Miniprotein binders against Primase homolog protein. Designs and how they scored, part 5

Target 1, 337 residues: Primase homolog protein, of Arabidopsis thaliana (Mouse-ear cress) (f4i6e6)
Amino acid sequence: MSENVPDHQSTNGFSSSDFFVPEEEAGKKVVLSKLVTLMRKLSEQGIDAQNCPPGVRSCLICPKCEVGDSGEKSLTLYIYPDGSSAKWTCRRKCGLKGVLQVDGKLVSKDPIGKVERKITVESIKLEPLCDEIQDFFAARAISGKTLERNRVMQKRIDDEIVIAFTYWQRGELVSCKYRSLTKKFVQERNTRKILYGLDDIEETSEIIIVEGEPDKLAMEEAGFFNCVSVPDGAPETVSSKEIPSESKDTAFKYIWNCNDYLKKASRIVIATDGDGPGQALAEELARRLGKERCWLVKWPKKSEDEHFKDANEVLMSKGPHLLKEAILNAEPYPLKS

## First folded at step 16 (miniprotein)

Design a44 (from a24 with L19W)
Fold by OpenDDE base, look of step 16:
Structure a44 (fold): chain B 337 residues (1-337), chain A 96 residues (1-96)
Amino acid sequence: as target 1 above (337 residues)
Amino acid sequence: SPELKQEIDELKKKVRKLWKEAYRLWDKARELGDPELWQEAWRLMKKILKLKQEVKELEQLAENGDTEELKEAIEELEQKVEELKSEAEELEEKLS
């Protein structure tokens, strides 16, 4: 009587759950990289897509239809969820239509070359300065004559009066920067970025570069007419990267747009703010302009432990003579980083 | 008081006139290019800018109104206007 013992085959059920996690994360990173590239390329086309989610139709202000104050979001943008492409259409009379691929094929029927918007004093409704704004500049030791020569104007925006710094090139109005009395800055949209006071340096061998428009005006009170200011202010930090090519150097596009003026200079005095951002701007300017042509202003002492911040602070505290001396005492720009 | 509001409005007119005069003197000193005259004119300008702010603060005080504190503050600012007029006259003599 042979007892057959039954073999219990234990089927170890391998749960198949763990394998799917790595491919989805890799796929998401690729899509994110495509979206970042696509957003940059849309911005190059004058389409601000930062707040436009993929797979959704967003309504934006049309970069070709920007007719003044209407604020109408007539541009429909669609970004594909995979980040491969974007398409846009304007619903207004401009008919603006384009397709952008992430791989570089711009299938724009209308090249949105950022058509630099032509502006005039009349078209942007600039006014002569009122007494309140003249008093604001007089409180900064900047004269009405300096304001007039530099074509400082005002604009009414709603119920507020704002200062209008007018940017000229060869006697044409190219851009405008608005400053509220509360120190908010706005630049005129879709205009060419250039240096403030560019026409003053057209035939000069020596150039002074300052950070702010008020510092350019303060330099004129010190007797310097060969001074320009930068439109976008200072960067927070010096870039650890090499200088981008002209087409990629978007933050300093104003330097490239002014290269025909700046290449004629034998000497460039950098007189940016004495703070960390101003020092970062000085280095980024000197790297682009050639450090061998550059000189650096050291602002005079305000106290034992403090220096003046900018040209306008020197003017207000010590007058035009000490500002002039500070510029004349500029040192060769340090060649070693 | 309607009377105190009128006194503040008259003070504001005096300060605006004084500012225009000091600005004229400063622009003249700037054109001459003398460092000392420029600093003197600019010192006067800064005193009048402070006075313009003090008058603006007085207008805000007038809305919340202790009447006696407001009268004393008006009288102090009126004295300061007369002192700054004398400083402007002395500077005009030096610029002449």
Scores: ipSAE 0.729, ipTM 0.890, lowest interface PAE 0.7, mean pLDDT 87
Fold by ESMFold2, look of step 16:
Structure a44 (fold): chain B 337 residues (1-337), chain A 96 residues (1-96)
Amino acid sequence: as target 1 above (337 residues)
Amino acid sequence: SPELKQEIDELKKKVRKLWKEAYRLWDKARELGDPELWQEAWRLMKKILKLKQEVKELEQLAENGDTEELKEAIEELEQKVEELKSEAEELEEKLS
């Protein structure tokens, strides 16, 4: 099963179900509207207040503390019940404190920034792959040479050894996504979201976009190196909204961050998973990238009523030559949406 | 028994050696780009993974299993090792 991303990407924002009152209570409706606005503004500052009731101190993971040094819920958040403001304090090394007014400017003694951490293999304590993880990939028909080329590594987290998919831009480590052998996922916090394998498409006019890191690795086994995977999961469905502006397109921030690489491509082959979420991801990518330059891969049948889900599954079942054929047979992306 | 434990440990070493050899052959088939040789090497690797799991299950049974049943199981798995070793030798000839 090619499940590379946790369900976090299925959430589209604040739920209104917990904060609204009947319309005949006009004063309560005004307060609930302020609370919804405040929650949205807190989210824009990196504070997820979705499960934080007003009038109560809530403890959250601090968005600014370095990953690995602070796994504790060190950020205390208080949302005033009238919806007028919220305040927060981090009790760890970063010392964050701030106040946010619903109708005013952010007032912060040490504002929560969208500071992208600079990381290295050393600073996040990545290790060379052990035999167990190499064997895990060999059982998926992914060679050690492919792992080495992509600098796939490992890390010890909570007494467990996990796979570390390293994200690079122009030779520098930018981010890292961890995957346990039991499909638990953790992303390095406060790092820039980019495509996996970004350096492989810097000088190419044709690129292939797959959904998960194992599929990028599988593509290399079929001889395709001009391939990237998305860092976040697939959406559940296609958004009914127009494409958001760059500052508001948080779910697809990686497209905007990598625009300089993507805009050069004359041909983009979309080879996302064949399930409903994968098809939704393909549509979201294509409408942002320009459907006129997109091609779509349709995975072959594995039975009379079932298709292969992803590139790694095709590789494992049919081998690299048939995976290559599936990619070469990509069809122009449908322009009617 | 200590003697059976030692036999199981030796079996594990044989399976690990087979795995390394099968992986080397598969890597060679990868570089050649031959789909039939790739599939043959791939099937061999999968058989060895299955054998590895069977040895692991046998090791767990050695904690409290019947001694004669364990001896019979060890002999069966050793025969599978020899069969897969022969398959690897035939595959290596094809890859020469």
Scores: ipSAE 0.749, ipTM 0.885, lowest interface PAE 0.8, mean pLDDT 83

## First folded at step 17 (miniprotein; from a44 with L49F)

Design a45
Fold by ESMFold2, look of step 17:
Structure a45 (fold): chain B 337 residues (1-337), chain A 96 residues (1-96)
Amino acid sequence: as target 1 above (337 residues)
Amino acid sequence: SPELKQEIDELKKKVRKLWKEAYRLWDKARELGDPELWQEAWRLMKKIFKLKQEVKELEQLAENGDTEELKEAIEELEQKVEELKSEAEELEEKLS
């Protein structure tokens, strides 16, 4: 016995019955280890099983069926007592179900962490625009024709009517972002994040990226239909880190989701807000998209030390012709920070 | 008083009609693509938007305000409505 053996002392050995671990106790330790592993794997799949005892059916909130704050615990989870596997089934019509084995692959028709809701105008109860919302946009120099073309709608949430910016991909409703008249924002849960106005840049060689949906609408008033806006707010500052991989780039997931549209563009005009966060957004977009094909819009001055903040403000103050000129005068994006 | 609240309601209706007319003219200027006509129509819309806000403030004052102050405010806003109606008519002639 001259083979290399790891440094440890065995407290139990088959050569001595006094030190032999009882088979029942060893079996309980194996099951416990499997349960710990299984709960970790469930957590990695988005299922919090911390209070779900094995051998009984537990009810949880279904991540696929979650619509607003319904609170219904429609997902049934069962953890087998031997710790070998767990299964789940949603009792609603979403069809979510799966099995996860402690020592095997996830066996699921619809993995929980990757399920995107399918929505329609009817299923999320969108309404045609009322006069108040149309007047709100008219006061921003955005016409009813532009609202109609972009299928801007409304929704009743509690006692308020909110603006509904509808997000479409190849003619299908994908997501919706709500804005109250008091500047509160809500996004439809578990929907794919894409650029606003995505169908307007399909098969185009030049695109314009603005920050907010009102700016996309303002660009149309200036005659630019090849324009999209980002679905999220701007970052406060530019990250000092390298660009994350797709799976980790959650804040800019919409860029990756829309890559097939964006990769074909030979010229990308970045026209985000002129403030610090808008400039940070421009940098984050440009470094992901390739600065060599990006141009940057500099908004006109309002006064000696102040520039217009965004496209809608330019439109409201100077009209569509000066907004158009600001876009046409975009300069190549700086290649150095 | 009920009479003053009725006058305010009539003023709101007049401002609403004026807003719809100004919007129609602005939409026409948009389709023509003339920068000067666009700006003229837009200035009219902004004036009417300000008038809408003034009427809203008057309505709030009417809930607990002095009757004589309300009468004076209503007359002032009625005159602004008539002046803006004349501006809209002049703009419509330019858009024709």
Scores: ipSAE 0.786, ipTM 0.912, lowest interface PAE 0.8, mean pLDDT 83
Fold by ESMFold2, fold request of step 27:
Structure a45 (fold): chain B 337 residues (1-337), chain A 96 residues (1-96)
Amino acid sequence: as target 1 above (337 residues)
Amino acid sequence: SPELKQEIDELKKKVRKLWKEAYRLWDKARELGDPELWQEAWRLMKKIFKLKQEVKELEQLAENGDTEELKEAIEELEQKVEELKSEAEELEEKLS
């Protein structure tokens, strides 16, 4: 098609001209272009509208709901025939709904910017632990009872078996973080970011925050079950900026997501890694949680001039008794840097 | 050779059995809460884990043929297994 012909003739008296595309055909091309754009934007939001005709309601599988065995199509999608917008509503109690404009940003009372995928042990193909993985943890002084209590599992990826650290909230699987035996990490995409072991702090006024999942497991070997670990890595340095708003604080989203648990704590013991990034993580956590209720663990000496890096290293080298003492000797978090 | 592979396979079985026994003793020490028994059981676990790694390395080397060094290494590892088995028996007496 020719792009250099104006669609509208405002001043000339010709009803038809070789120079101009008929107004009705130009209008149909504009609407079709809008529909293509709208379908692309819907796809970017996780809604596959490929087979959804405009002007009628279409039923789709809701991207937010766990569908169960039946595969219920609970999401109603309506694409306006002029291609200007689309709207959707889930009939289930998940609350998903929104409006998308072809020429604008997503407009939604329930934000769809990140749709949290529902997962189950079965849907992400998790397996019970094999002997190799159990031995790996035993060599780190982590017992099978601790592994079972934390529902540590495994997954086969490309003929490799990886550790699966399962993240639960009120008995429901929320997310999963994978670790190879060679220390490579991946997480399940588009899942809610929460603390590891979150259910263990529901009923306690004192909580312990460690950096990695192995450290949470090590804390249990020392008798501390009121412990969680962060799902993400530590920052290299402390930010010089003020604490971002909730919508902007993506690196620490898990703190905001777990506020209902964290706000109950009268005492928060921060036991992150002893290196520079671990200290930066401690500061970022403390400034968000309220330094007045935070205490800081300093790991014991490994040698005259060196300290242990983390809880699991202390456990493996010195046993659960010394690890316990390190936690009990936590000092009030400094209020000024 | 088939004979060397069989010796290595028997060694692997012995080390696996010893590991399971040491783990059982370590688990008992964990439940007792005695720091000295925990440390003794843990040292045994570490020695056996290192032995498992040594047997695995030996298995890889044996793919290249039968050498006198490999046969001597097998005998050395067999002796370590017997030494660690004796340590496990002593530890079990303490945990009784």
Scores: ipSAE 0.776, ipTM 0.908, lowest interface PAE 0.8, mean pLDDT 83
Fold by OpenDDE base, fold request of step 27:
Structure a45 (fold): chain B 337 residues (1-337), chain A 96 residues (1-96)
Amino acid sequence: as target 1 above (337 residues)
Amino acid sequence: SPELKQEIDELKKKVRKLWKEAYRLWDKARELGDPELWQEAWRLMKKIFKLKQEVKELEQLAENGDTEELKEAIEELEQKVEELKSEAEELEEKLS
């Protein structure tokens, strides 16, 4: 009678520690990607939603109502928190109403005609700079002569004086960007998006591209008249996707609108901010303009551990000569990402 | 005091005049293109810009502050105005 001792095979259950990649982080990235796409698609409808938080009803000026100087925010926009869709309605008699799905078709009853408005200095009520705004630029080492040459003006909005960066093409005013003293930016609505200082590069073989309008002015203080700035600032991150077609590249529409100027350049110096967004902008510019034509500025050290952020910070700290040296010492743009 | 308010208004006029002068000198230094003269003029501009802020802070102090503390602060800023005038005159001689 052979006692079959049952071999208790201890099944070491390897608990597969499910790598719970926190569904929350993956979910947040998906929502952010949807929101970015939704913001782009809203901009394509003439709805500036950049400052519109998801889940909140934002009031905007209606792109169909554009009834004179009243500034009345009659358009209500709502972006869904999941980034799936947005809806808008005008409270005025124009009745403008639409729904945009991120993954779906635009359901708009009223086509918001993307008619670029013609504007003049008089039609948008621009004023010469007051002493307070001149002092604001002088505190940044930017002269009245540089302000005048670049047609920097002011506008009164709700008893506040705002800086007006005027955008010209072939001697015509095509857009304006307003900056409050509190660093809030507003673009003139339904206007052509171009580079700031575009006429300065019409026949130049070498161009400098900076991020901010103040950095363009700082480059002129360093003796560079061949400098332009981008209208929309920097993206948070480089897109992992191929360059969209012109009709889909809405965030960089200003590059496409300026292509006839930019194609003439044999050398393009990229002098964007030294931060993560500025580096992302540099890569997005270089891949569109051709990396083989591009050069990258490295900002000088401010301390052992810190670099200057931008051209205007270099100018204010070290003067126009060191800014000029930093631009002359630009390196070939890295071809490999 | 009405008198202290008048002294602050006179100080503001002195600082505004000094700022216009230092700006003229800085603009002249820019046109010459000398790095050292540019840095000297810009250093003067930064000192006067700080003085303009200190005068704005003094106006806020005048609403709620002690009268003696306010007098001392006015006297300190008046001394700083005269020092910065002397620095502006020295810079004007170098730019001439």
Scores: ipSAE 0.769, ipTM 0.906, lowest interface PAE 0.6, mean pLDDT 87
Fold by ESMFold2, fold request of step 27:
Structure a45 (fold): chain B 337 residues (1-337), chain A 96 residues (1-96)
Amino acid sequence: as target 1 above (337 residues)
Amino acid sequence: SPELKQEIDELKKKVRKLWKEAYRLWDKARELGDPELWQEAWRLMKKIFKLKQEVKELEQLAENGDTEELKEAIEELEQKVEELKSEAEELEEKLS
């Protein structure tokens, strides 16, 4: 049964229905409890079963495939009436399939990824920046005004304070990446992967993509606010294979997640790190975004044999004017062959 | 010793105040958009940041006892504070 029946609160005694619960009535309450548990676990998987009665197949918008976002209800869900399990399958794009048992862990052949958590500054215990972290950024030529604009925060973990780079979409906190002062990184688990600074490119037709959050902040010091950074590390080398389908492109999921912002851009300036992995990242981004609208930044020479590695290094060494010049001199992204 | 610890604490206060002053000047140069003044303020900030690290290292060494070398190092860093304070005053006059 799909019904949830709350108990009556008695004032100073028990109602007649609470006094004796026959085995048949106890069985109904057990089934109802199982159904509530299944609906909670389905919600954790991204499946909203609030209007899905047990014992019949319900059609829902698939939480994973992009065609479902166009309004097609390609996901079928079945909740067993005894409350023991639920199963689902998507008949389009992703081929999503799974089963979930009330008494056990998720059991699926082709599982939905973990449900994306909803977080807030308060729920993950972020703090305003202390002097030590503000000084760390000032020593990198990043002002307090830039930190405030980007809502850079901190978190205390054990006896250590870490930098918290907050990821926002349409004013909502979506994820957070932590950086220790010793360059160790960790992302909030089970949160949606998006570009850092995503709201800054919603109203622009030209965007700049850098590799790290400090480089996004450095771009602002040079007067460029239409800039985002990637949430993940750079690949070691460029893949020789064709671009994977969306469901298989896990390393670049953030590109797919931010497509609504990226597809509007007429000009994309790629300003990733100048080392081998940064060049590989630039190629992987450009091949996904369309090389015809991409431009590439080459960082200026540091010496006869060495180039600056990234935007923040240019800022710290040469100031915002040379950084701005490097961006304005970006060249069309090279075509392969 | 208590005397050395107090001297180091006073030095830390002076360096902190100087850092805040240099930051304010650098922030002014940022808003003006003058590349030469930006670079001058930035060089001052880098010198003071290095001085802060030197004071921190000195404080850690002082935990192991008082030496004549530590007292000489404190005096040397105090002189650098005064030199950088003069640089900050000259820069502030340019930024006004």
Scores: ipSAE 0.773, ipTM 0.904, lowest interface PAE 0.8, mean pLDDT 83

